# Designs tried in a protein design chat: miniprotein binders against a7ua95r516to809. Part 160

Target 1, 294 residues: a7ua95r516to809
Amino acid sequence: ASLSLLSISDLVPDLQFIFFWMSNAIEILYFIQQKSPAYMQTIELMDDKAGSKESLLSATISANEEAMTILEEVIMYTFQQCVYYITKTLYVVLPGLLDCNPFGTEPSSEQCRRAAGVCVCAVCVMPEAVRRVVSVFQTTSDLLQQYQVHSEIQSQMFAYLFFFTNVSLFNQLIDKGPARGWFQRSRVLQIQASVKILLDWAKGAGHNHLAQKFFAKFCSTVTILASPPQQLSQMSWKALCAEHPSLKPVQLHRILTQYQLMAELGPLPIWQPSSEDEAYIYRTVDLLESFENH
Key: E = the ipSAE of ESMFold2; O = the ipSAE of OpenDDE; V2 = 0.75 times the mean of E and O plus 0.25 times the DockQ between their complexes.

## First folded at step 12 (miniprotein)

Design ae2 (at its last read DockQ between E and O 0.84; V2 from the best seeds 0.81)
Fold by OpenDDE base, look of step 12:
Structure ae2 (fold): chain B 294 residues (1-294), chain A 83 residues (1-83)
Amino acid sequence: as target 1 above (294 residues)
Amino acid sequence: DPKEEVEELLREAERLLEEARKALEEGDFERAILKALQAIIQIARAMLEALKHGTDPEVWEKLLEILKKAVEILKRAEEELKK
């Protein structure tokens, strides 16, 4: 099937299945972990009375450890599968976020209009392109809650999904942005507004800290590009590095170079990299983010 | 065949579960715990193989059934050991 046709809704049955088994494995692992100390102590105390139970205790310890290990493997596998499927859907919908005009009158989702009139919920007033991205995250959240997945696993999943989203958006903006006009001030402001809607959703969903952390690079890029020329031209390289520590020197240099071209600014000596950073601005291998570093 | 492997693991899990049940009925709670854990190991292995390679719906239902039984035995045996 063409990846272009894959929606999160199409994957819900598969995700439900995986989440079901993940949740069961977590529940059993947690049960074993909580009960293990108690029954081991009891077996040990009974062994001291019976003299012949040392073999049973040892076997029980071994079985307990093996059970925990294999359950952890099940949890890890199911987690990876969930992430795989969800990121495939994100890959399809994320490009739309960069082309989105959130200031346009886009019609509210048809689904909310049918049930109770004009739904004014935050999701229903979102632009369609933003709503599609949020729908992936919301569906993920709903599934995690439906299957009562442990909060730590939920946090890890959202951390990765936000990481993936940031990398995807950042790389697309840096690579394709100049050619697609995404560095134009009007387009940047649209992107900034769209990302703000996503971040506001993440805040409302209880993931504010994770969102702020993992979107930092993309947000920094958009913030720089959204800055008025009069303001940004007064900022030194050192000041920009300090204000945007999530950006590598090569990334900041690329952003400023493209900004300069877009704003028809001559070379700005104030944006010249420091002698310390000068060697790093040419490291094109570090320009795009890697998906492997998470 | 991954399907055959899942079925073999399931059969072994059922055998171990029966041993656990019998131990529980006999008041050998320590052995019941051991056998229940051993059953869970086989079930979890079967789950992992089935997740990787797929299996029949009936096998998934059976895996869930025996998993619940194994946990129940483990819980009951643990509760009895505290008395």
Scores: ipSAE 0.809, ipTM 0.953, lowest interface PAE 0.5, mean pLDDT 90
Fold by ESMFold2, last read:
Structure ae2 (fold): chain B 294 residues (1-294), chain A 83 residues (1-83)
Amino acid sequence: as target 1 above (294 residues)
Amino acid sequence: DPKEEVEELLREAERLLEEARKALEEGDFERAILKALQAIIQIARAMLEALKHGTDPEVWEKLLEILKKAVEILKRAEEELKK
């Protein structure tokens, strides 16, 4: 009935079609790139028996360049289309990560942990919201492998998907966090656990370096919010900026403000922004992240 | 008219493919490479237009058929030139 029912499986036929044509374009582009030096050299060294060598060489150089250009356009367009479909699915499923409880309070979950010491109960009790996000990443990985997409393009796609995930989660936390109670410490610990599951997937899939790079802002946010009050209250603004360089001054200020309210801390002198940052903590245009990589 | 544009590109690709095929048969491997590349250019343009605007399943089948044939000629001619 609603977008909450949308799953990645609904998009697989469209994605398969697009990946099929992308992979064909990649294969042809790769062949031309790898072989053109050799066949152009052969044409260049050809006997000029009919006086047409220079015309043939010139035309072949031109055709070679034009072919690579148009194939690159096909690859770029199909890449953008894949990203569009996949991120549309991510946009629907990501908000659930902020509301779910990965710790599980179900009786079966408690009994499973107690009775089955060797059992991998964390996987068995993974929240549905987390499972839906993992499913999008895993389906994307499976399709990229099925169509033998070059690893460079696979890395570019996951770089963007992790970037998108980071922006989506960060913006929703900042926007809706106060009203939804997401800054409560127990909720932050639940969010931290859910993100850990995503990071574990990325590590197992060979994308750990991309995840570390592109989840940095959201992870820094959650790390600060999860810090015990005794520990965090001893860290100065300067120290927090140095430890969390992914956060803009306005973002760090907002996070600390929410933390202060939640922990019922009064104003802390050590959280006073540096004189350099004072002008930037009120730039609300910089608070939310853009979904465009610019 | 995107649909007519795809069909025009496809007709030009067919013409170039036939020229590539004849060059390959005649042992003119250098010209076969040129004509195969030119066919690939037209097919790639047709693919891009068809991806953006859609086209009939029959046209997609024809695009794939011509693409595979042009690539086959390109590869065969390149292999013959290495001899």
Scores: ipSAE 0.808, ipTM 0.959, lowest interface PAE 0.5, mean pLDDT 86
ESMFold2, look of step 12: ipSAE 0.784; ipTM 0.953
ESMFold2 (binder alone), look of step 12: mean pLDDT 83; pTM 0.809
ESMFold2, fold request of step 13: ipSAE 0.795, 0.806, 0.795; ipTM 0.958, 0.958, 0.959
ESMFold2 (binder alone), fold request of step 13: mean pLDDT 84, 84, 84; pTM 0.817, 0.816, 0.817
OpenDDE base, fold request of step 13: ipSAE 0.804, 0.802, 0.802; ipTM 0.951, 0.951, 0.951
ESMFold2, last read: ipSAE 0.802, 0.805; ipTM 0.960, 0.959
ESMFold2 (binder alone), last read: mean pLDDT 84, 84, 84; pTM 0.817, 0.818, 0.818
OpenDDE base, last read: ipSAE 0.803, 0.803, 0.803; ipTM 0.951, 0.951, 0.951

Design ae3 (at its last look DockQ between E and O 0.86; V2 from the best seeds 0.80)
Fold by ESMFold2, look of step 12:
Structure ae3 (fold): chain B 294 residues (1-294), chain A 83 residues (1-83)
Amino acid sequence: as target 1 above (294 residues)
Amino acid sequence: DPKEKVEELLREAERLLEEARKALEEGDFERAILKALQAIIQIARAMLEALKYGTDPEVWEKLLEILKKAAEILKRAEEELKK
């Protein structure tokens, strides 16, 4: 394959081909699932004058089951291939979300931050990094609609794409964040704005519930990091765990440690893990998420 | 070997499709359903092999033709059984 196949635009012909065959397999499978009871019942009720009814019925039951099985395999394979191509593109474009500045179209982002929540004239123009991610989601949505893929399959596709996006962004933030300065409050606010653009796209596309479910870990992380220090320092460890159940103790501990460092809140730990969670806060094997945990 | 397997499955699907067509024309709608399902099995297996390992554009065109024809026979035979 070409290096240019990492762009979603370059993958459209391949994705069109795969979706075409997926949609054909789905159509036939759906027909068989809905109609097979009727035609099998009719065959069972045939007059057995020639002595062939039971052989025909048995063969038809076997063929029906086998057809459904192989069509399901085609659908699963084509689904997996679509996901493979799309996530290859996502993996390349997602890191840019952590580096971009959605506020950067004004003369000075400091001027917008001076107005702290009162800047009604600020316009978040879509930076290139966000546009690339939205383009992947939008192109996928357009292709699914073009080939009239059943809504259940469309939901499964976006569930995986949002899961993949969450894992990729979370892992990079946790792994590279200290070295890249991504835990600094100004950077976190920029990341939060960029993620809001993605969430808005998901809501407008009819996938709000899926995005809320599968972005939860990354969104919780950004929400904590974006919190004002006075507000966050008043929250107990137990309260934070309850508010952010998607975060494992080791993950929450890492996030709070980086928050305290970047906010310069002193060396004394503000958030004391419960005694039961203390066993888990140093489990570095649990720090990063697996792409296989869907 | 993968391309040869696709073409073998395609030839088998063509044979089964012709049997389904004849059964439909003869009014043997029950046998038409069986043979259409059997053709669909073989063509779906060919599609899966072709998706995994590739095949020639001419073979993809024939795969589509047979798939659509087998599905149409299945639909028409089911409708005729309902009278």
Scores: ipSAE 0.792, ipTM 0.954, lowest interface PAE 0.5, mean pLDDT 85
Fold by OpenDDE base, look of step 12:
Structure ae3 (fold): chain B 294 residues (1-294), chain A 83 residues (1-83)
Amino acid sequence: as target 1 above (294 residues)
Amino acid sequence: DPKEKVEELLREAERLLEEARKALEEGDFERAILKALQAIIQIARAMLEALKYGTDPEVWEKLLEILKKAAEILKRAEEELKK
């Protein structure tokens, strides 16, 4: 009940707090890491002159290592908390992306209309359902920049968020798609357009490589489903496997089976799995993606 | 109590920070570094506990203050050791 009302805006204060402390921990850790070699060498050189400082050097090494370790724990904890909160908001808004009609005239966001007239920015022209998803990512990006979080941590966070998004969308499409009509060509084309908007945003935000990598499975699924029957029916199982290497045999088989049903195609011998893959197409445990494998 | 633990760690960090400051003033830069690192350890532990279980706003402000002061001591001591 309570999760359905949770927006990213509602979590901003909590996220700001966590990002603040994450940034501080990273800054101090980085400082220690950079300065440690210099002061250790200096202490060592001074110890050679004073004879009695071996204990101080050892204590300093130990303290340095312990400080780095505990700061890394703080960073890891804060990272996990951020991801937890952000993924909760994604969980709420992602289903709307699959039902979105991006070809409809949806009104631009009220916020941009108030400030400067008709804002034609990429975000303002997005369908509302896409905008809600993008807003989560944009808010995350803005917070990371606001607190000057190290680029590696930013990359890791977006990698996970894209992974989570791909898993969520893929699993929903595979599981609920047939029942909800998302395998219908018109709906697939809507989904494809919506995902393209998201990918275009990710490209504009500097995350193109990560987005392409982590959305590969969902994009492959949508690409297959968007393919005309005349084209797809000419592709062999082996060719489809080669073109869509992100899909497991069981996943590809499910997609093709549902496509066949939707397009009212009879059994296509050309889509028959190879003898090598035949054992794998029945591994239903591998059908849906796991959130734990990241 | 997590709150009591955070407060204890904070008090220890304050003590260590004062030792670091004194060492810096005395020109014992090596000891200043050691004590500043020890203060940071206590602060980082306090931060982790406070992040997990929460604490009062005033405690967060003190944690930040001590962390900044410890970092400053480290920086100054390191700079002096290079001379």
Scores: ipSAE 0.773, ipTM 0.940, lowest interface PAE 0.5, mean pLDDT 90
ESMFold2 (binder alone), look of step 12: mean pLDDT 83; pTM 0.811

Design ae4 (at its last fold request DockQ between E and O 0.84; V2 from the best seeds 0.80)
Fold by OpenDDE base, look of step 12:
Structure ae4 (fold): chain B 294 residues (1-294), chain A 83 residues (1-83)
Amino acid sequence: as target 1 above (294 residues)
Amino acid sequence: DPKEKVEELLREAERLLEEARKALEEGDFERAILEALQAIIQIARAMLKALKYGTDPEVWEKLLEILKKAVEILKRAEEELKK
């Protein structure tokens, strides 16, 4: 009940606080890392001249290392908290992406309706379900930029968020897709279009490589399901494995089996798994993706 | 109590900051660096505890203030050591 009401906007104050401290910790860590070699060398040279105790240099080295370690812990903790809050909002909005009809004349968002002009911006033309997902990512991007978070940390953040999104969407599609009719060609084409909008956003935001990498499994699944029966029935198991290397044998087998049922295709010997893969197609534990592997 | 521990760490950071400041004024830049780093350690520990368990807004403001001052001392001391 309470999770359904959680929007990214509601979390912005908390996220701002966390991002502020994360950014400060990163800045200080970076400063220490850059300056430490220089002042350590200087201290060493001064200690050598003064005959003074190895104790000050040693203490400074130890303090420097401890400072960096604790700052890294602050950064890691704040990063994890950001991910935790953002992924909760994604969890709420991601199911809507699979049910979205991007080809429908869904009325423009209430915000764009109040502006007397048809806003033709990319966000305004997005289906509501897609816009909600994009809003989470955009808000995250805006906060990261607002607090001038280091680019590496930004990349890690988006990598994880895209990973989480891919796992969530993939697992939902595989688990609930047959029952919800998401394997029907018309629905698959809707999903494909919705995902394309998200990927286009990611490309525009400078995250194209990360998006392509981390959405590969979901995109492969959608691509197979979107394929016409005449085309897909001509592709061998080996060809499909080669074209969709992100899919495990058990996953590909499940997709093809459900596709066959949906398309009312008879048994297709060409889709028969290789002798090498035959043992793996029954590994149901590998069917759904885990969130723990990232 | 985690809150009490944050305040204890803050007080220690303040003490270390003052020692760093004195060292800087005395021209003991090596000691100023050490004491400033030690202040940063205590502040970072306080921050981590405060992030995990919460603290008062005034404590957060003070943590930030001390952190800025410690970094400033570190910068100044480093610059003086290069001369």
Scores: ipSAE 0.800, ipTM 0.951, lowest interface PAE 0.5, mean pLDDT 91
Fold by ESMFold2, fold request of step 13:
Structure ae4 (fold): chain B 294 residues (1-294), chain A 83 residues (1-83)
Amino acid sequence: as target 1 above (294 residues)
Amino acid sequence: DPKEKVEELLREAERLLEEARKALEEGDFERAILEALQAIIQIARAMLKALKYGTDPEVWEKLLEILKKAVEILKRAEEELKK
């Protein structure tokens, strides 16, 4: 029944249960870590009475280690369960980001009427597809705060969620983009605007540094694809590699190939790979990212 | 049977909790710490199995009750030991 629930709102009771027990385990582990030096020292300094100090100290050292070990295991398991449920929801909602239009197309809309006095009649709105992804992140953030989960664990959770999002979006764009028309410039600009909404959410939620780190590959891809031809055609292969270190040679080559097709550019000599990269631009096994590399 | 294993761990945790409570009452705060930690170990093992394999809602309520009591004894004993 929990595997059939693909909406984040349907999973909230299950997530509340898991977060409750995770937060309890974290609190206890933290208490033991913070207090055990002191009470271990006190036991060590007890007067030795018929050897009872040595047996009590030995037993307490063992109990301390065992308690911390099992609590860490509980925390790790509950963390993995949360991530599992949340990423199953993300897997369902993320593809829509590549197909949605964050720019309003209705010229008589309130947003368009307000922009009519400027050079652009459309304004960025949160399409349903983007709202679904933001809802997953926001619900996760709300639950972590509700259960007062330690900030380091919250950061690890969002690091993985952003990593998962980056891999999912990048792989779908690279793999399905040619057939779906996602490399057309108007589509790329729409994707860029949708991702900006996600990045703005992450900044407002206090996770800007994590989003910048873990979205780097997808953001680099979209940045390249959105670049004007006059600007991009002046950048050599080496310059592009230096500006976008998150992209593997095969990935950069594929992105530039799709850019050439959509911008109707012929081959550019300055986009020829360096000698050291030339052997790698055809390694199709390196094209897509693994969800296992976190 | 995982459910029986959870309940076995709970029974052992209750035994250790009673020993910890007696140690605290007697002013043996060092032993109260040890026995509270031992109870927490059994409860955490029960929690892990209950999370993995499931158990009855009433068993979850008992897990929480015993956990709270063991943690309270641990905290009280630690506070008294610092004095």
Scores: ipSAE 0.805, ipTM 0.959, lowest interface PAE 0.5, mean pLDDT 85
ESMFold2, look of step 12: ipSAE 0.795; ipTM 0.955
ESMFold2 (binder alone), look of step 12: mean pLDDT 84; pTM 0.806
ESMFold2, fold request of step 13: ipSAE 0.803, 0.800; ipTM 0.958, 0.960
ESMFold2 (binder alone), fold request of step 13: mean pLDDT 84, 84, 84; pTM 0.805, 0.809, 0.809
OpenDDE base, fold request of step 13: ipSAE 0.781, 0.778, 0.780; ipTM 0.945, 0.944, 0.945

Design ae5 (at its last look DockQ between E and O 0.87; V2 from the best seeds 0.81)
Fold by OpenDDE base, look of step 12:
Structure ae5 (fold): chain B 294 residues (1-294), chain A 83 residues (1-83)
Amino acid sequence: as target 1 above (294 residues)
Amino acid sequence: DPKEEVEELLREAERLLEEARKALEEGDFERAILKALQAIIQIARAMLEALKYGTDPEVWEKLLEILQKAVEILKRAEEELRK
């Protein structure tokens, strides 16, 4: 019950606090890493002249290493907390993306209605369900920029968030898709359009490579399901495996089986798994993606 | 008690910070660096405990204050060693 009301905006104060301390820890760690070689060398040169300070150099080396280690622990902990809160909000809004009709004239957001002109900005023309997902990512991006978080940490965070999003969407589509009618061509085209909007946002935000990498499985699934029967029925199992390498044999087999049922196609010998893949198509444990593999 | 641990770490950090400050004033830049790093260690431990278990706003403000001072001493001592 309480999770359904959780918006990213409600978490901003907590996230700001965590990002503040994460940023400070990163800044200090970076300073120590950059300066430590220089001051250690200087101390060493001074100790060589004084003969008596070997104990001070050793203590300084030890303190430097310990300081870096504990700062890294702070960074790691704060990173994990950020991811935990952000993924909770994603968990709430992601199901809406699969039910979204991006081709419908949804009324412009109330915020843009107050400006006398039809705002044609990409966000204003975005479906509400897509906007909610994008808002989580945008808020995350804005906070990372506000606190000037190191680019590598930003990349790692978006990598995980895209991974989480892909796993969540993929698992929902595979598990609930048949029952929800998400395998119907019209619904698939809606999903494809919604995902494209998200990917276009990610591209605009500078995360194109990460998005393409981590959404590959979900995008492949949607691409197969969006394919016309006339086209897909001409593709062999081997060709589909080669075109969609992100899909495991069991996943591809499940998708094709559900597609066949939905399109009222008879058995297609061309989709028969290879003898090499035949043992793998029954590995139901590999059907859904795990959140632990990242 | 995690709160007591944070307070103890904070007190130790303040002690080390004062030693770092004195060393800097005396021109013992090597000792100033060591003591500043030692202060940062205690502060970072306190931060981690406080992040895990929470602490009072006043403690967070104090942690930030002493962290900034420790980093400042470290920067100044490093700059002086390069002369």
Scores: ipSAE 0.802, ipTM 0.952, lowest interface PAE 0.5, mean pLDDT 90
Fold by ESMFold2, look of step 12:
Structure ae5 (fold): chain B 294 residues (1-294), chain A 83 residues (1-83)
Amino acid sequence: as target 1 above (294 residues)
Amino acid sequence: DPKEEVEELLREAERLLEEARKALEEGDFERAILKALQAIIQIARAMLEALKYGTDPEVWEKLLEILQKAVEILKRAEEELRK
C-alpha cells in the first residue's frame, strides 16, 4: 500500500483475511497431492461399466492437474500480497536499527526495578528501534501460527523476510555508511549489539537456521568491522574470503577500505586481493545487493 | 466485468457441487471425486478473481460455503474408495 503505513498493527485485519484464504488453499493442495495417486489408481482399475471409464479417467486426470495449478496460483498470489505488505512496514522500521544505541539503555531503570525487583528487565534491554523490527517479525509469526499455515510456507515467508532485511541493511550500510559515520568503531559495535538482539529473537522463535543463512552477508560485514585492529590485521585476504564466503570480492574490498580509514591503518600487504579476485574488486555493479535474489 | 466473472464461476461451482453431492449419495465415489474437484477449480478461480479485483462480503461467504462443502465431499469420497 502507501508509504504512510508505519505499523504492522494497522495491517493485521488485511493480513488475517489473506492468511485465512492462503491456509485453506494450502490444505486443499496438500490433500490432493497426498491422495491423488490412490484415487487415480482406483479409477484406472475400475470396471468399464457402460463404456464411461475412459471419459471419467481422462476428466479426472485433467481436473486433478487443473485443481493443483489454480490452487498453486492462489497460494502464490496470497503469499506475494502478504510479503508485499509486511516488507513495506519492515522497510520503514529497518533504518532505525543502524542509528540506535542499545548500550544507552540501563538494565535497572526505576520502572524496570519495580517490575523485576532485581538486576535486568528484558523490556528495558531492547531498544525501541529493535523492538519495532521484532514486532513485525513477531506479528507475522503469530498470524502464521494462528491460521496454521503449513510449515513449509512459514519457512519460505521468514526466509524472504530475513533476505529482505539483510539486503536492506547491507545496502544502507555500504551506501550511506561513510556519510552517516556508521563505520566508526563505537557505531559498528552498537549495530552489532542491535543485530544480536534481533538474532536472539530469531533463535528463540525457532528460525535460527534461516536467520544464519539469510543474514550472512550483513552479519559478516559487521563482524569484520567490529574486529579489533590487532586481530583483523593478522588475517589475510584469502583467510577473510574463506571465513566470509557470502561477501563478493568488491564488497570485501570496500569493507576493508572503510575499516582501514576508520582504524587509521596504512595499506596492509596481507589484505592484497588474490590474483583471481583482483579482476573483481572494482565491479561496482556487484557492490549492492538486489532484492530479486531470493 | 470481474464481479460478473466471480458470480458466473460461483454458479458453475454450485451446479458441480450438487452433482458431487448426488454422486456421493448414490455411492458413485469416483464421480463424486471428479465433480468435487471440478467445483474446487471453479471456486479457486473465483477466489483468485475476488482477491485481485474485490467482491461483496456476501460473495465471500458463499465462496467459503461452497468450498467447504466441496472439500468435505472430496474427502468423504476418497475415504470411501480406500475401504
Scores: ipSAE 0.791, ipTM 0.958, lowest interface PAE 0.5, mean pLDDT 85
ESMFold2 (binder alone), look of step 12: mean pLDDT 84; pTM 0.828

